# VH-VL binders against Epoxyqueuosine reductase QueH (queH): the designs that were tried, part 21

Target 1, 182 residues: Epoxyqueuosine reductase QueH (queH), of Dehalococcoides mccartyi (q3z8v0)
Amino acid sequence: MAPKLLLHGCCAHCTAYSFKYWQEQGFAVSVYWYNPNIHPFMEHQSRLEAMRKLSAEMGFELITEPSYHMAEYFKNVSANVDGRCRICFDMRLGQTAAYAAGHGYEYFSSSLFISPHQKHQDAVCSAEALAKETGVRFAYADLRKRYSDSRHITKPLDLYRQQYCGCVYSEYERFGKPNSPA
Below, E stands for the ipSAE of ESMFold2; O stands for the ipSAE of OpenDDE; V2 stands for 0.75 times the mean of E and O plus 0.25 times the DockQ between their complexes.

## First folded at step 14 (VH-VL; framework fv_indenebart)

Design q3 (from c2 with light chain D102Y; at its last look DockQ between E and O 0.04; V2 from the best seeds 0.00; counts 0 for: pae E 17.5 > 2, off the site)
Fold by ESMFold2, look of step 14:
Structure q3 (fold): chain C 182 residues (1-182), chain A 120 residues (1-120), chain B 115 residues (1-115)
Amino acid sequence: as target 1 above (182 residues)
Amino acid sequence: EVQLLESGGGLVQPGGSLRLSCAASGFIFSAYEMSWVRQAPGKGLEWVSSISSSGYTIYYADSVKGRFTISRDNSKNTLYLQMNSLRAEDTAVYYCARDRGWSYGDFDYWGQGTTVTVSS
Amino acid sequence: QAVLTQPASLSASPGASASLTCTLRSGINVGTYRIYWYQQKPGSPPQYLLRYKSDSDKQQGSGVPSRFSGSKDASANAGILLISGLQSEDEADYYCMIWYSYAYVFGGGTKLTVL
């Protein structure tokens, strides 16, 4: 009987190979969408639509959190914008681990660990702490060298391609500097 | 065991309204996209509407836009179809169907259907 | 001009094979679409059979026998449902479906008769 793993999906482009990897490791994998860090709402919907297309293409179960929780994101982040990345990981991975604990998943992980653009060690530390707190096992693999394999899967699907990490703070940091590309 | 049970069908006059319900069990309802598909007597299948698992994304067939409203209550595991300004052409069996993916629907489980008859 | 066209009827003998076609309107390339297939027996709701885009991108419905398979005929711009080893229970209506232009679109259906 394959052990159940709940995979947090940060975006379709990170999830494609991450899902394939954990399935190949012998897990029964479901993908969990909870990304209150993605703004504005229409950007969140564009990325969610891309994930739904990927789910249909690859045949994985996609579980979505009924509430977007955008207000909760800003409440948690606004007092410490410079430290927001750890808060953001704690929110997304925390919800994933809690869902896993409540729904019979022995393991959780995230597509965050394939991204070359994330604070990898902060995300790992967050997941490890949450595994200890919840009793759900954290399945870890450093997949950053495999990001191109994920893009190989998603390129033929012509999915929506994000232009910044996800939050309005990251959008400004990406594009708001003097002499930034138009 | 996946179960989809439609209700709310009946005989109604043109211009009338009905609300259909679909009670879901045997799976985590809030994780799945849901659809309505109808079949007029002796005719083929016609997709009516779909709603994403979160309710954020909704699509309608052109034939029902502005008259029908799809909705869901994930706390009650129930899918709804509010049908207003009904016409004779809306006479059909209405099926509730589970959909694994919004843009690539399998419609892997179907209910038994509920019959709507629009007649004077 | 319908997006999907299916012949209204098809007959085949028990033990033989039936090849059901689902032709896409000119200007729509069958190669880029997943073709979904459904079976419906009288008095019953439809049942999902399988989907097919390519040999590396296909899926059999739960409990559907392997004698049901999907393919494509690119020269005819058509999806194909092949039923081998026909049995009397295979007598039914068969529908194809695609996601096209933000809508699910069904073909008109083919009534398969097993003589």
Scores: ipSAE 0.000, ipTM 0.455, lowest interface PAE 17.5, mean pLDDT 87
Fold by OpenDDE, look of step 14:
Structure q3 (fold): chain C 182 residues (1-182), chain A 120 residues (1-120), chain B 115 residues (1-115)
Amino acid sequence: as target 1 above (182 residues)
Amino acid sequence: EVQLLESGGGLVQPGGSLRLSCAASGFIFSAYEMSWVRQAPGKGLEWVSSISSSGYTIYYADSVKGRFTISRDNSKNTLYLQMNSLRAEDTAVYYCARDRGWSYGDFDYWGQGTTVTVSS
Amino acid sequence: QAVLTQPASLSASPGASASLTCTLRSGINVGTYRIYWYQQKPGSPPQYLLRYKSDSDKQQGSGVPSRFSGSKDASANAGILLISGLQSEDEADYYCMIWYSYAYVFGGGTKLTVL
């Protein structure tokens, strides 16, 4: 029987190849949506809708966390804006690992590890720490070189495409003055 | 079935270098920490190095720091140990071991070992 | 002084119980650490037996007979591997191990002879 892996999905475009990859590795993969970092709410919903479309297309189970946890996110991030990414990873991957632990998943991972735009090492460190904490195994793969492949998969699906990481700070960085501090 | 197969051992002169490999199969290699443990002839076990599943976390025994480099290629299911500046005291059977604990866990599977002999 | 100290050898009769000790260096509280035990027979790699931190935090290796058990002696600041009902096949070297100061540390090992 294939081991169960819960794959945190940060967005459809990152999740596509990530899902495929772990399936090919022999896992029974379900995708978990929990992204309290994505703001505003309508952006969150747009990306979630894209994920739902991807789920339908690729045929994976999509599990959505009922809670948005906006207040909690800002509570945590506002205390350390410079360290917001790690906090973000801890929240997202933490919830993923916790869900995995409570629902019979032996492994967890994330589509974050395909994105060249993410603080890769920080995300890995977060995941490793959470694995220790929860007892769920962290399945790691550096898929950054396959990012374009993931986009290639989603390209014909005409899915919503985000233009920033998701958090309002990244939005400001993207659309505000270049290299402006958050 | 979990399998670990070490290779790369041999005879080398002091100051020389060897690269050990451990081919893993039968499990999700990329989800496990891996370690090297060595055993000198007629002596006890000595931990050499460990590497996390991602490869980002690495630990070395003081006796090999600066000389040995542990690495892994998850795409090849292979663990490596680059040994430089080898010394006579590095002579040992080198075992590849899977670390089941994820963090400072137990070595639940061991390879058969590969012999490294450092002698002039 | 070594972090972990094991007696060099121990002998016991078949059917008897053997208690193998792993003494931690002074200043290192045995209660804090999970102790791992390994068995090694001649010409073979080590085999994982069990780990023991406390009664609520212990784990037996796969296929390891129940006659192998772990415990601690706080007064002696030592981990204990108890082998009950000794069998001839239990003759081997036994190593304890802990994670300490960002390193795995093995004891010197105990050679168990089954008389």
Scores: ipSAE 0.027, ipTM 0.659, lowest interface PAE 3.1, mean pLDDT 92
ESMFold2 (binder alone), look of step 14: mean pLDDT 93; pTM 0.947

Design q4 (from c2 with heavy chain Y59W; at its last look DockQ between E and O 0.24; V2 from the best seeds 0.00; counts 0 for: pae E 9.6 > 2)
Fold by ESMFold2, look of step 14:
Structure q4 (fold): chain C 182 residues (1-182), chain A 120 residues (1-120), chain B 115 residues (1-115)
Amino acid sequence: as target 1 above (182 residues)
Amino acid sequence: EVQLLESGGGLVQPGGSLRLSCAASGFIFSAYEMSWVRQAPGKGLEWVSSISSSGYTIWYADSVKGRFTISRDNSKNTLYLQMNSLRAEDTAVYYCARDRGWSYGDFDYWGQGTTVTVSS
Amino acid sequence: QAVLTQPASLSASPGASASLTCTLRSGINVGTYRIYWYQQKPGSPPQYLLRYKSDSDKQQGSGVPSRFSGSKDASANAGILLISGLQSEDEADYYCMIWYSDAYVFGGGTKLTVL
């Protein structure tokens, strides 16, 4: 049988091509939703519903973490907001690696690695450290040049369109700066 | 077939430098973490350093921090160890080892080793 | 105190079983660690044998006979390499290893003699 890979899905628009890529590499791929960084709760729900629609359209298994863990997110990042991206990667990828270790997945990865707007190296370092700690293998591919292929898949589906990275800090950074679009 | 071939060992005086290389073949090098492990004559195994598959994360043993630098060139399928400020206790056979990657089994393949001798 | 402790030597007869121990320092719980085992014969590099964390999280090295197996003794805080049906070619040095505190740590090794 094909080796099992658990793919953390940060949003539907990043996941579409990332899922296709790993499936084409010969993996049995399931998508894992755990994104305590998305606020407020209704924004989280809108993005999750977009992912559920993508799952139905593409036929992948979608596994959702039952708990949202918003309070834990703020507890962990409040003392170091400027360094929050690494903490956020550790939380999201850590849950993904832990789930993979406990449920027979040989590999994990994330749709984060297709995004041109993420701190790519920090996310890679987080995943590599977690792989070493948990013993689950990190499957890495730099897919940043393939984001347009992901949008080719999702644009016809007319899914919910996110307006900021996910957290209220990023919402303020996008819309609250003097030169930022409204 | 997986092959790891170390080179660059030799005789060097204390305080000197050497650069070790490990040529890899028979597997997707960029999918694996790589490590250096050494063994002093008549002694046990001692881990030296590891580098992630991307090269973004590096780990060193306390005994070599600040003196040794691990690196890799994924386009050449080659692992390196730059060894500076060498001491007599660095005398050992240095093994290149394949660490974690797409397959299971940490340090699942080892090279034949290259010998470093640090003496006056 | 060393993170991993192995007895320096062990002797056993052909056909018998040998249990090689790898004891973790007090304060480090063997139950949470994946224990790796390596065999080394004179003049050769080490060879990966197997790893063991639990019966649901273990792996045999490629080509390693099933008479090599891993386990743990929680009361002794130790990883165990069991070699059953000992053969003369099993005479070798055996090392355990874990990932601990941002480092791979090897035990001191056990020389197994098959009489």
Scores: ipSAE 0.007, ipTM 0.607, lowest interface PAE 9.6, mean pLDDT 89
Fold by OpenDDE, look of step 14:
Structure q4 (fold): chain C 182 residues (1-182), chain A 120 residues (1-120), chain B 115 residues (1-115)
Amino acid sequence: as target 1 above (182 residues)
Amino acid sequence: EVQLLESGGGLVQPGGSLRLSCAASGFIFSAYEMSWVRQAPGKGLEWVSSISSSGYTIWYADSVKGRFTISRDNSKNTLYLQMNSLRAEDTAVYYCARDRGWSYGDFDYWGQGTTVTVSS
Amino acid sequence: QAVLTQPASLSASPGASASLTCTLRSGINVGTYRIYWYQQKPGSPPQYLLRYKSDSDKQQGSGVPSRFSGSKDASANAGILLISGLQSEDEADYYCMIWYSDAYVFGGGTKLTVL
């Protein structure tokens, strides 16, 4: 029996190749949606809709966390806006790992590791720490070089495309002031 | 079946360099921490180095810091140990070990080892 | 002083029980640490036996007989590997290990002779 891997999906465009990759590695992959960082809510829903379409197209199981946890996110981030990304990773990957642990997944990973726009090392550190905390194994692959391949998969699907990381701070950085990394 | 196969050992002069490899199979390599442990002739076990699944976190024994470099290529399922500035006291059988790594864990699988001899 | 200290050797008769100790250096509380045990036979790599932090946090290695068990002696500040019903094949070197100060640390090992 193929080992079960819970793949955190940050967006459809990142998840496509990530899913394919881990599936090809021999995992039984389910995709987990939990992104309290994505604001406003309608942006969150647009990206979730894209993920649902991808799920239907690629045939993977999509598990959505019922709770948005917006308030919790801002409670955690507002005190340390500069460190918001790590907090964001800890929340998202933490929930993923916790869900994995509670539902028989031996492994967890994330589509975050394909995005060239993410603080890659911070996300990895978060995942490693959470693996140790939860006992769920962290499956890592640097897929940044395959980001374009993921986009290639999703391109014909005409899915919603995000214009910023997801958090309102990144939105502001993208549209409200000169270009600076979130 | 989990398998670890070390290679790269040999005879080297003091100050020389060797690169050890450990080929892993039978498990998801990229989901495990990996470690090197060595054993001098007739002596006990000595931990050398460990590396996280991603390779982003690395640990060294004080005895090898600055001289040895642990690395991994998950695409090749291979663990490496670059050994520079070798000393006589580095003479040992070097074992590759899988580290389950949950809160730092068990070396649950070991290779057969590769022998490194540092001698003038 | 070494972080972990093991007796150099121990002898016991077949069928008897052997208690191998792994004493932690003063100032290091044995209750805080998970102790890992390994068996090594001549000409072979070490084999993982078990780990023990507490009765609620212990694990037996795959294929390791139940006659191998881990415990602690708080008064001695030591981890203990108990081998009951000693068999001739149990003759080997036994090493304890802990994770301490961002490093794995092995004991010096105990040579167990089954007389």
Scores: ipSAE 0.333, ipTM 0.800, lowest interface PAE 1.4, mean pLDDT 93
ESMFold2 (binder alone), look of step 14: mean pLDDT 92; pTM 0.938

Design q5 (at its last fold request DockQ between E and O 0.19; V2 from the best seeds 0.00; counts 0 for: pae E 6.3 > 2, placed apart)
Fold by ESMFold2, look of step 14:
Structure q5 (fold): chain C 182 residues (1-182), chain A 121 residues (1-121), chain B 115 residues (1-115)
Amino acid sequence: as target 1 above (182 residues)
Amino acid sequence: EVQLLESGGGLVQPGGSLRLSCAASGFIFSAYEMSWVRQAPGKGLEWVSSISSSGYTIYYADSVKGRFTISRDNSKNTLYLQMNSLRAEDTAVYYCARDRGFWSGYDFDYWGQGTTVTVSS
Amino acid sequence: QAVLTQPASLSASPGASASLTCTLRSGINVGTYRIYWYQQKPGSPPQYLLRYKSDSDKQQGSGVPSRFSGSKDASANAGILLISGLQSEDEADYYCMIWYSDAYVFGGGTKLTVL
């Protein structure tokens, strides 16, 4: 029987190739949606709907966390906004590793590792520490050079395309600076 | 067959430095965390330091923090331990040990034969 | 107080069983930890025997005889290495280990004498 891998899906556009990659490595892959970092709520829903469409198209199991948990996100990051991205990784990857440990997944990973715009080393450090703590193996591949392959999969599907990382802090960083796009 | 071969041990006076190396073969080195564990003469095992497969996550025992630096070169299948400001209590056999991996393996499931470090004046 | 405590020595007869204990410090619950066990013979590096957290989370080292097994005694807050059918070659030092507070911690070791 193929080993089970729980793949945190940060968005459909990062997940498409990441899922394909781990499936090709011989894993039985399920995608896990837990993204309390995406604001406002309607943006979260638009990205989740895109993920649901991708799940239907690619045939992967999509597991969604029942609650949005936005309040917990702000509780954890509000005192240290400059360092928030590590806290954000700890929350998302921590929930993924915990779900994996409790539901018979020997492995976890994330679509974060395909993104050319994330703090890659911080995300890797977060996942490595969580693997040590939980005993679930962190399946790592640096897929940043393959992001265009993921977009090749998703472009024909006409999925909702996000305009910022996910949090209101990143939205302000994109749009609130001098000469930033409106 | 998994092979770990330590080198770089020797006799050094207090305050001196040594660099240990561990040549790995028989497994995909870049897929495994690696560790150094030491054993003073007639004493038990003491963990020294660990480095993740990516090299991004590093841990040190309190007794060596600020004096020892672990590193790895995945292109050369080699683990290193730079030991500075050596003290008499650092005298031990230093083992290279394989840790958990991406696909398989368990904490300290393979050990080298060790290299001896003696710190005395 | 030490994080892990092992008795310094233990004696048992050939063919009998030996239970080697690894007791965690008060305030550290044995139930939440994976306990690793290693055997070391004189003049040799340690060898991995097995790990145990629970019946659904355990693993036997490659080539390690099934007469070696792991368990826990929750009331004693201890990990247990059971060696049944003792043979003379089982005479060795035995170490337990856990990952605790961003560090690997070994017990002090138990010298098992078979005779």
Scores: ipSAE 0.194, ipTM 0.747, lowest interface PAE 5.5, mean pLDDT 91
Fold by OpenDDE, fold request of step 18:
Structure q5 (fold): chain C 182 residues (1-182), chain A 121 residues (1-121), chain B 115 residues (1-115)
Amino acid sequence: as target 1 above (182 residues)
Amino acid sequence: EVQLLESGGGLVQPGGSLRLSCAASGFIFSAYEMSWVRQAPGKGLEWVSSISSSGYTIYYADSVKGRFTISRDNSKNTLYLQMNSLRAEDTAVYYCARDRGFWSGYDFDYWGQGTTVTVSS
Amino acid sequence: QAVLTQPASLSASPGASASLTCTLRSGINVGTYRIYWYQQKPGSPPQYLLRYKSDSDKQQGSGVPSRFSGSKDASANAGILLISGLQSEDEADYYCMIWYSDAYVFGGGTKLTVL
């Protein structure tokens, strides 16, 4: 029996190749959606819909956390907006690892590790810490060089494409005034 | 079946360098921390270095810090130990061991057969 | 002073019990740490036996007989490896280990002779 891996999916475009990769490594992969960092809610839903379409196309099991946890996100980051990314990773990967631990997954990973737009090392540090905490093994692969391949997989699917990382702060960083603090 | 196979040991003069390798198989290498442990002839076990599954977290024993470098290539299922500025006291059998987690309650559950490093003039 | 201290040697008869001690340096509370135990037979690499932090936090290595058990002696500030019903094949070196100050630290090892 193939070992079970729970793959946190940050978005469809990152998840496509990530899923393929871990599947090819011999894992039984399920994708877990938990992204309290994506705002506003309608953006979250658009990206989730993209993930659902991908799930249908690629045939992977998509597990969606029923709770959005937006309030908790802002509670956690409000005191340290500049450090929000690590907090974000801790929340998302923490929930992933916890779910994995409670549902018979021996391994967990994330599509975050394919994105060139993420603080890669911070995400890794988060995942490592959570592995220690939960006892679930963190499966790591630097897939940043395969990001284009992931987008190539999703290109014919005409899925929603995000224009910013996810949180309202990242949106402001992308579209706001350069010299005005958030 | 979990297997760890060390290689690269040999005779080297003081101040010389060696690179040890550990080929892993039978498990998901990229999901495990790995460690090097050495044993001098007739002596006890001494931890040398550990590296996280990602390679981003590394620890060294004080006795080798600044001289040894641990690394890994997950695509090749291989653990490495670059040993520079070797000293006579570095003479030992070097074991690679699978570590199931730093400070997590997990231990070195699998060991290789070891590779012998002899530092002598 | 060494972080972990083990007696150099211990002898016991077949069928008897042997208690191997791993004493932590003063100032380091044994109750805080997981103690790992390894067995090494001549000409072989070490093998994992078990780890013990508490009765609720312990693990037995795969294939390790139940006659091997871990415990702690708080009064002695020591980890204990108990081997019951000693057999000839139990003759080996035994090492304790902890994670301390961002390092794995081994005891000096105990040579167990089964007479």
Scores: ipSAE 0.659, ipTM 0.890, lowest interface PAE 0.8, mean pLDDT 94
ESMFold2 (binder alone), look of step 14: mean pLDDT 92; pTM 0.942
OpenDDE, look of step 14: ipSAE 0.548; ipTM 0.867
ESMFold2, fold request of step 18: ipSAE 0.013, 0.032, 0.116; ipTM 0.659, 0.685, 0.716
ESMFold2 (binder alone), fold request of step 18: mean pLDDT 93, 93, 93; pTM 0.950, 0.946, 0.949
OpenDDE, fold request of step 18: ipSAE 0.566, 0.613; ipTM 0.869, 0.883

Design q6 (from c2 with heavy chain G105D; at its last look DockQ between E and O 0.21; V2 from the best seeds 0.00; counts 0 for: pae E 14.8 > 2, placed apart)
Fold by ESMFold2, look of step 14:
Structure q6 (fold): chain C 182 residues (1-182), chain A 120 residues (1-120), chain B 115 residues (1-115)
Amino acid sequence: as target 1 above (182 residues)
Amino acid sequence: EVQLLESGGGLVQPGGSLRLSCAASGFIFSAYEMSWVRQAPGKGLEWVSSISSSGYTIYYADSVKGRFTISRDNSKNTLYLQMNSLRAEDTAVYYCARDRGWSYDDFDYWGQGTTVTVSS
Amino acid sequence: QAVLTQPASLSASPGASASLTCTLRSGINVGTYRIYWYQQKPGSPPQYLLRYKSDSDKQQGSGVPSRFSGSKDASANAGILLISGLQSEDEADYYCMIWYSDAYVFGGGTKLTVL
């Protein structure tokens, strides 16, 4: 019997190849959507709809939280906005590891580890600490060199494509400069 | 085929140091936890240390804690064991073993070992 | 009390069966642990045989004959390696192992003699 792996899905474009990779390595993979870092609400819904379309196309189980938890994100981040990315990883991967522990998953991982634009080492440190805390094992692969393969899978599907990492702080960092269109 | 090749063993005085290496091939090294297991002459197996696939989670047997350091270089498919403050009881064959990866088949492949002898 | 206890030796005839036990310390329940088994022949490294937690969570090592099987005796708090149809090449040392308290722990090993 294949060991169960819960894969945190940060977006459809990162998840496509990450899911394929772990499935081909012999895991029974479910994708977990918990992204309270995506703002505003309509951006969150656009990215979630892209993930739902990918789930239907690739045939993976998609698990979503009943609540968006935007307020919880800001409570945790507001005192240290400069250090927010580690807090963000701790929230998203923490909920993934906790769900895995409570629902019979032996492993967890994340599609974050395919992204060339994330603080990769910080995300790995977060996941390893959470694995130790929860007793759920962290499955690690550095898939950053495979990001274009993930986009090759998603590009024909005409999915919504995000324009910033996810949080309003990252949106401001990208668009909020003088003479920027944002 | 999975292959694990240990090196770096030899004769050393008590209190000395050695660095063991294990060259891995035939599998995705970065997807597996890795371990060192030793066997003193005529004795049973003793686990020494384990390191997670990312290298961030590390465990040591109490008998080596503070003296040995496990590490890995995923870009070179190589596992290491730095052995300091060696004692006569560290005399053993040291095996590199592939630990847990996609499945719970812990220590499913072993190298042939490298011999460490600590004597005056 | 050692975490895992194995008898030091066991003898059995060719064609018969051998039942090798791996007993967990009192207070450690065999039912919750995945038990690993390894074979070691003289002058060779150990070889993985199989693991067993339950009938729905078990695995045979690659190329390991089906005459090797794992089970548990809950009343004895022990893992069991059964070798049926014993052959001369089965003469070896056999080790059990578990992950316990942030460490891998081996049993002391059983020397199986096929006479």
Scores: ipSAE 0.000, ipTM 0.498, lowest interface PAE 14.8, mean pLDDT 89
Fold by OpenDDE, look of step 14:
Structure q6 (fold): chain C 182 residues (1-182), chain A 120 residues (1-120), chain B 115 residues (1-115)
Amino acid sequence: as target 1 above (182 residues)
Amino acid sequence: EVQLLESGGGLVQPGGSLRLSCAASGFIFSAYEMSWVRQAPGKGLEWVSSISSSGYTIYYADSVKGRFTISRDNSKNTLYLQMNSLRAEDTAVYYCARDRGWSYDDFDYWGQGTTVTVSS
Amino acid sequence: QAVLTQPASLSASPGASASLTCTLRSGINVGTYRIYWYQQKPGSPPQYLLRYKSDSDKQQGSGVPSRFSGSKDASANAGILLISGLQSEDEADYYCMIWYSDAYVFGGGTKLTVL
């Protein structure tokens, strides 16, 4: 029987190849949506809809966390805006690992590890720590070199494409004045 | 079945270099921490180095810091130990060990070991 | 001195119980650490036996007989490996290990002879 892996999906475009990769590694992969960092809410919903379409296309189980946890996210991030990414990873991967632990998943991972736009090492450190905390094994693969392949998979699907990481700070960084403080 | 197979051992002169490999199979290699443990002839076990599943977290014994480099290639299910500036006291059987790598740090599986002899 | 100290050797008769000690260096509280035990027979790699931090935090290795058990002696600041119903096949070297200061540390090992 294939080991169960819960794959945190940060977006459809990152999840496509990530899912394929872990499936090819022999895992029974389910995708977990929990992204309290994505703002505003309508952006979150647009990306979730893209994920749903991807789920239908690729045939993976999509599990969505019922709670948006916006208030909690800002409570945590506002205390340390400069360290917001690690906090973000801890929340997202933490919830993923916790869900995994409670639902019979032996492994967890994330599509974050395919994105060249993410603080890769910080995300890994977060995942490693959470693995130790929860007892769920962290399955790691550096898929950054396959990011384009993931986009290639999703390209014909005409899915919503985000233009920033998801958080309002990253939005400001993307569309605001260059090097302006958040 | 979990299998760990060490290779690369041999005879080397002091100051020389050697690269050990550990081929892993029977488990999801990229989800486990891995370690090297050595045993000098007639002596006890000595931890050498450990590496996280991602390779981002690495630990070394003081006795090998600056000389040995642990690494891994998850795409090849292989653990490595690059040994430089070898000394006579590095002579040992080197074991590859799987570390549970989550809540507990058990060396639950060991290879058969590969022998490294440092002698002039 | 050494973080972990084990007696060099111990002898016991078949059927008897053997208690192997792993004494932690002064200043290191045994109650804080999870102690791992390994068995090594001649010509073979070590084998994981069990880990013990407390009665609520212990684990037996796969295939390891129940006659192997872990405990602690706080007064002696030592981890204990108890082998009950000693069998000839139990003759081996036994090593304790802890994670200490970002390093795995092994004891010197105890050679157990079954008389």
Scores: ipSAE 0.426, ipTM 0.828, lowest interface PAE 1.2, mean pLDDT 94
ESMFold2 (binder alone), look of step 14: mean pLDDT 95; pTM 0.968

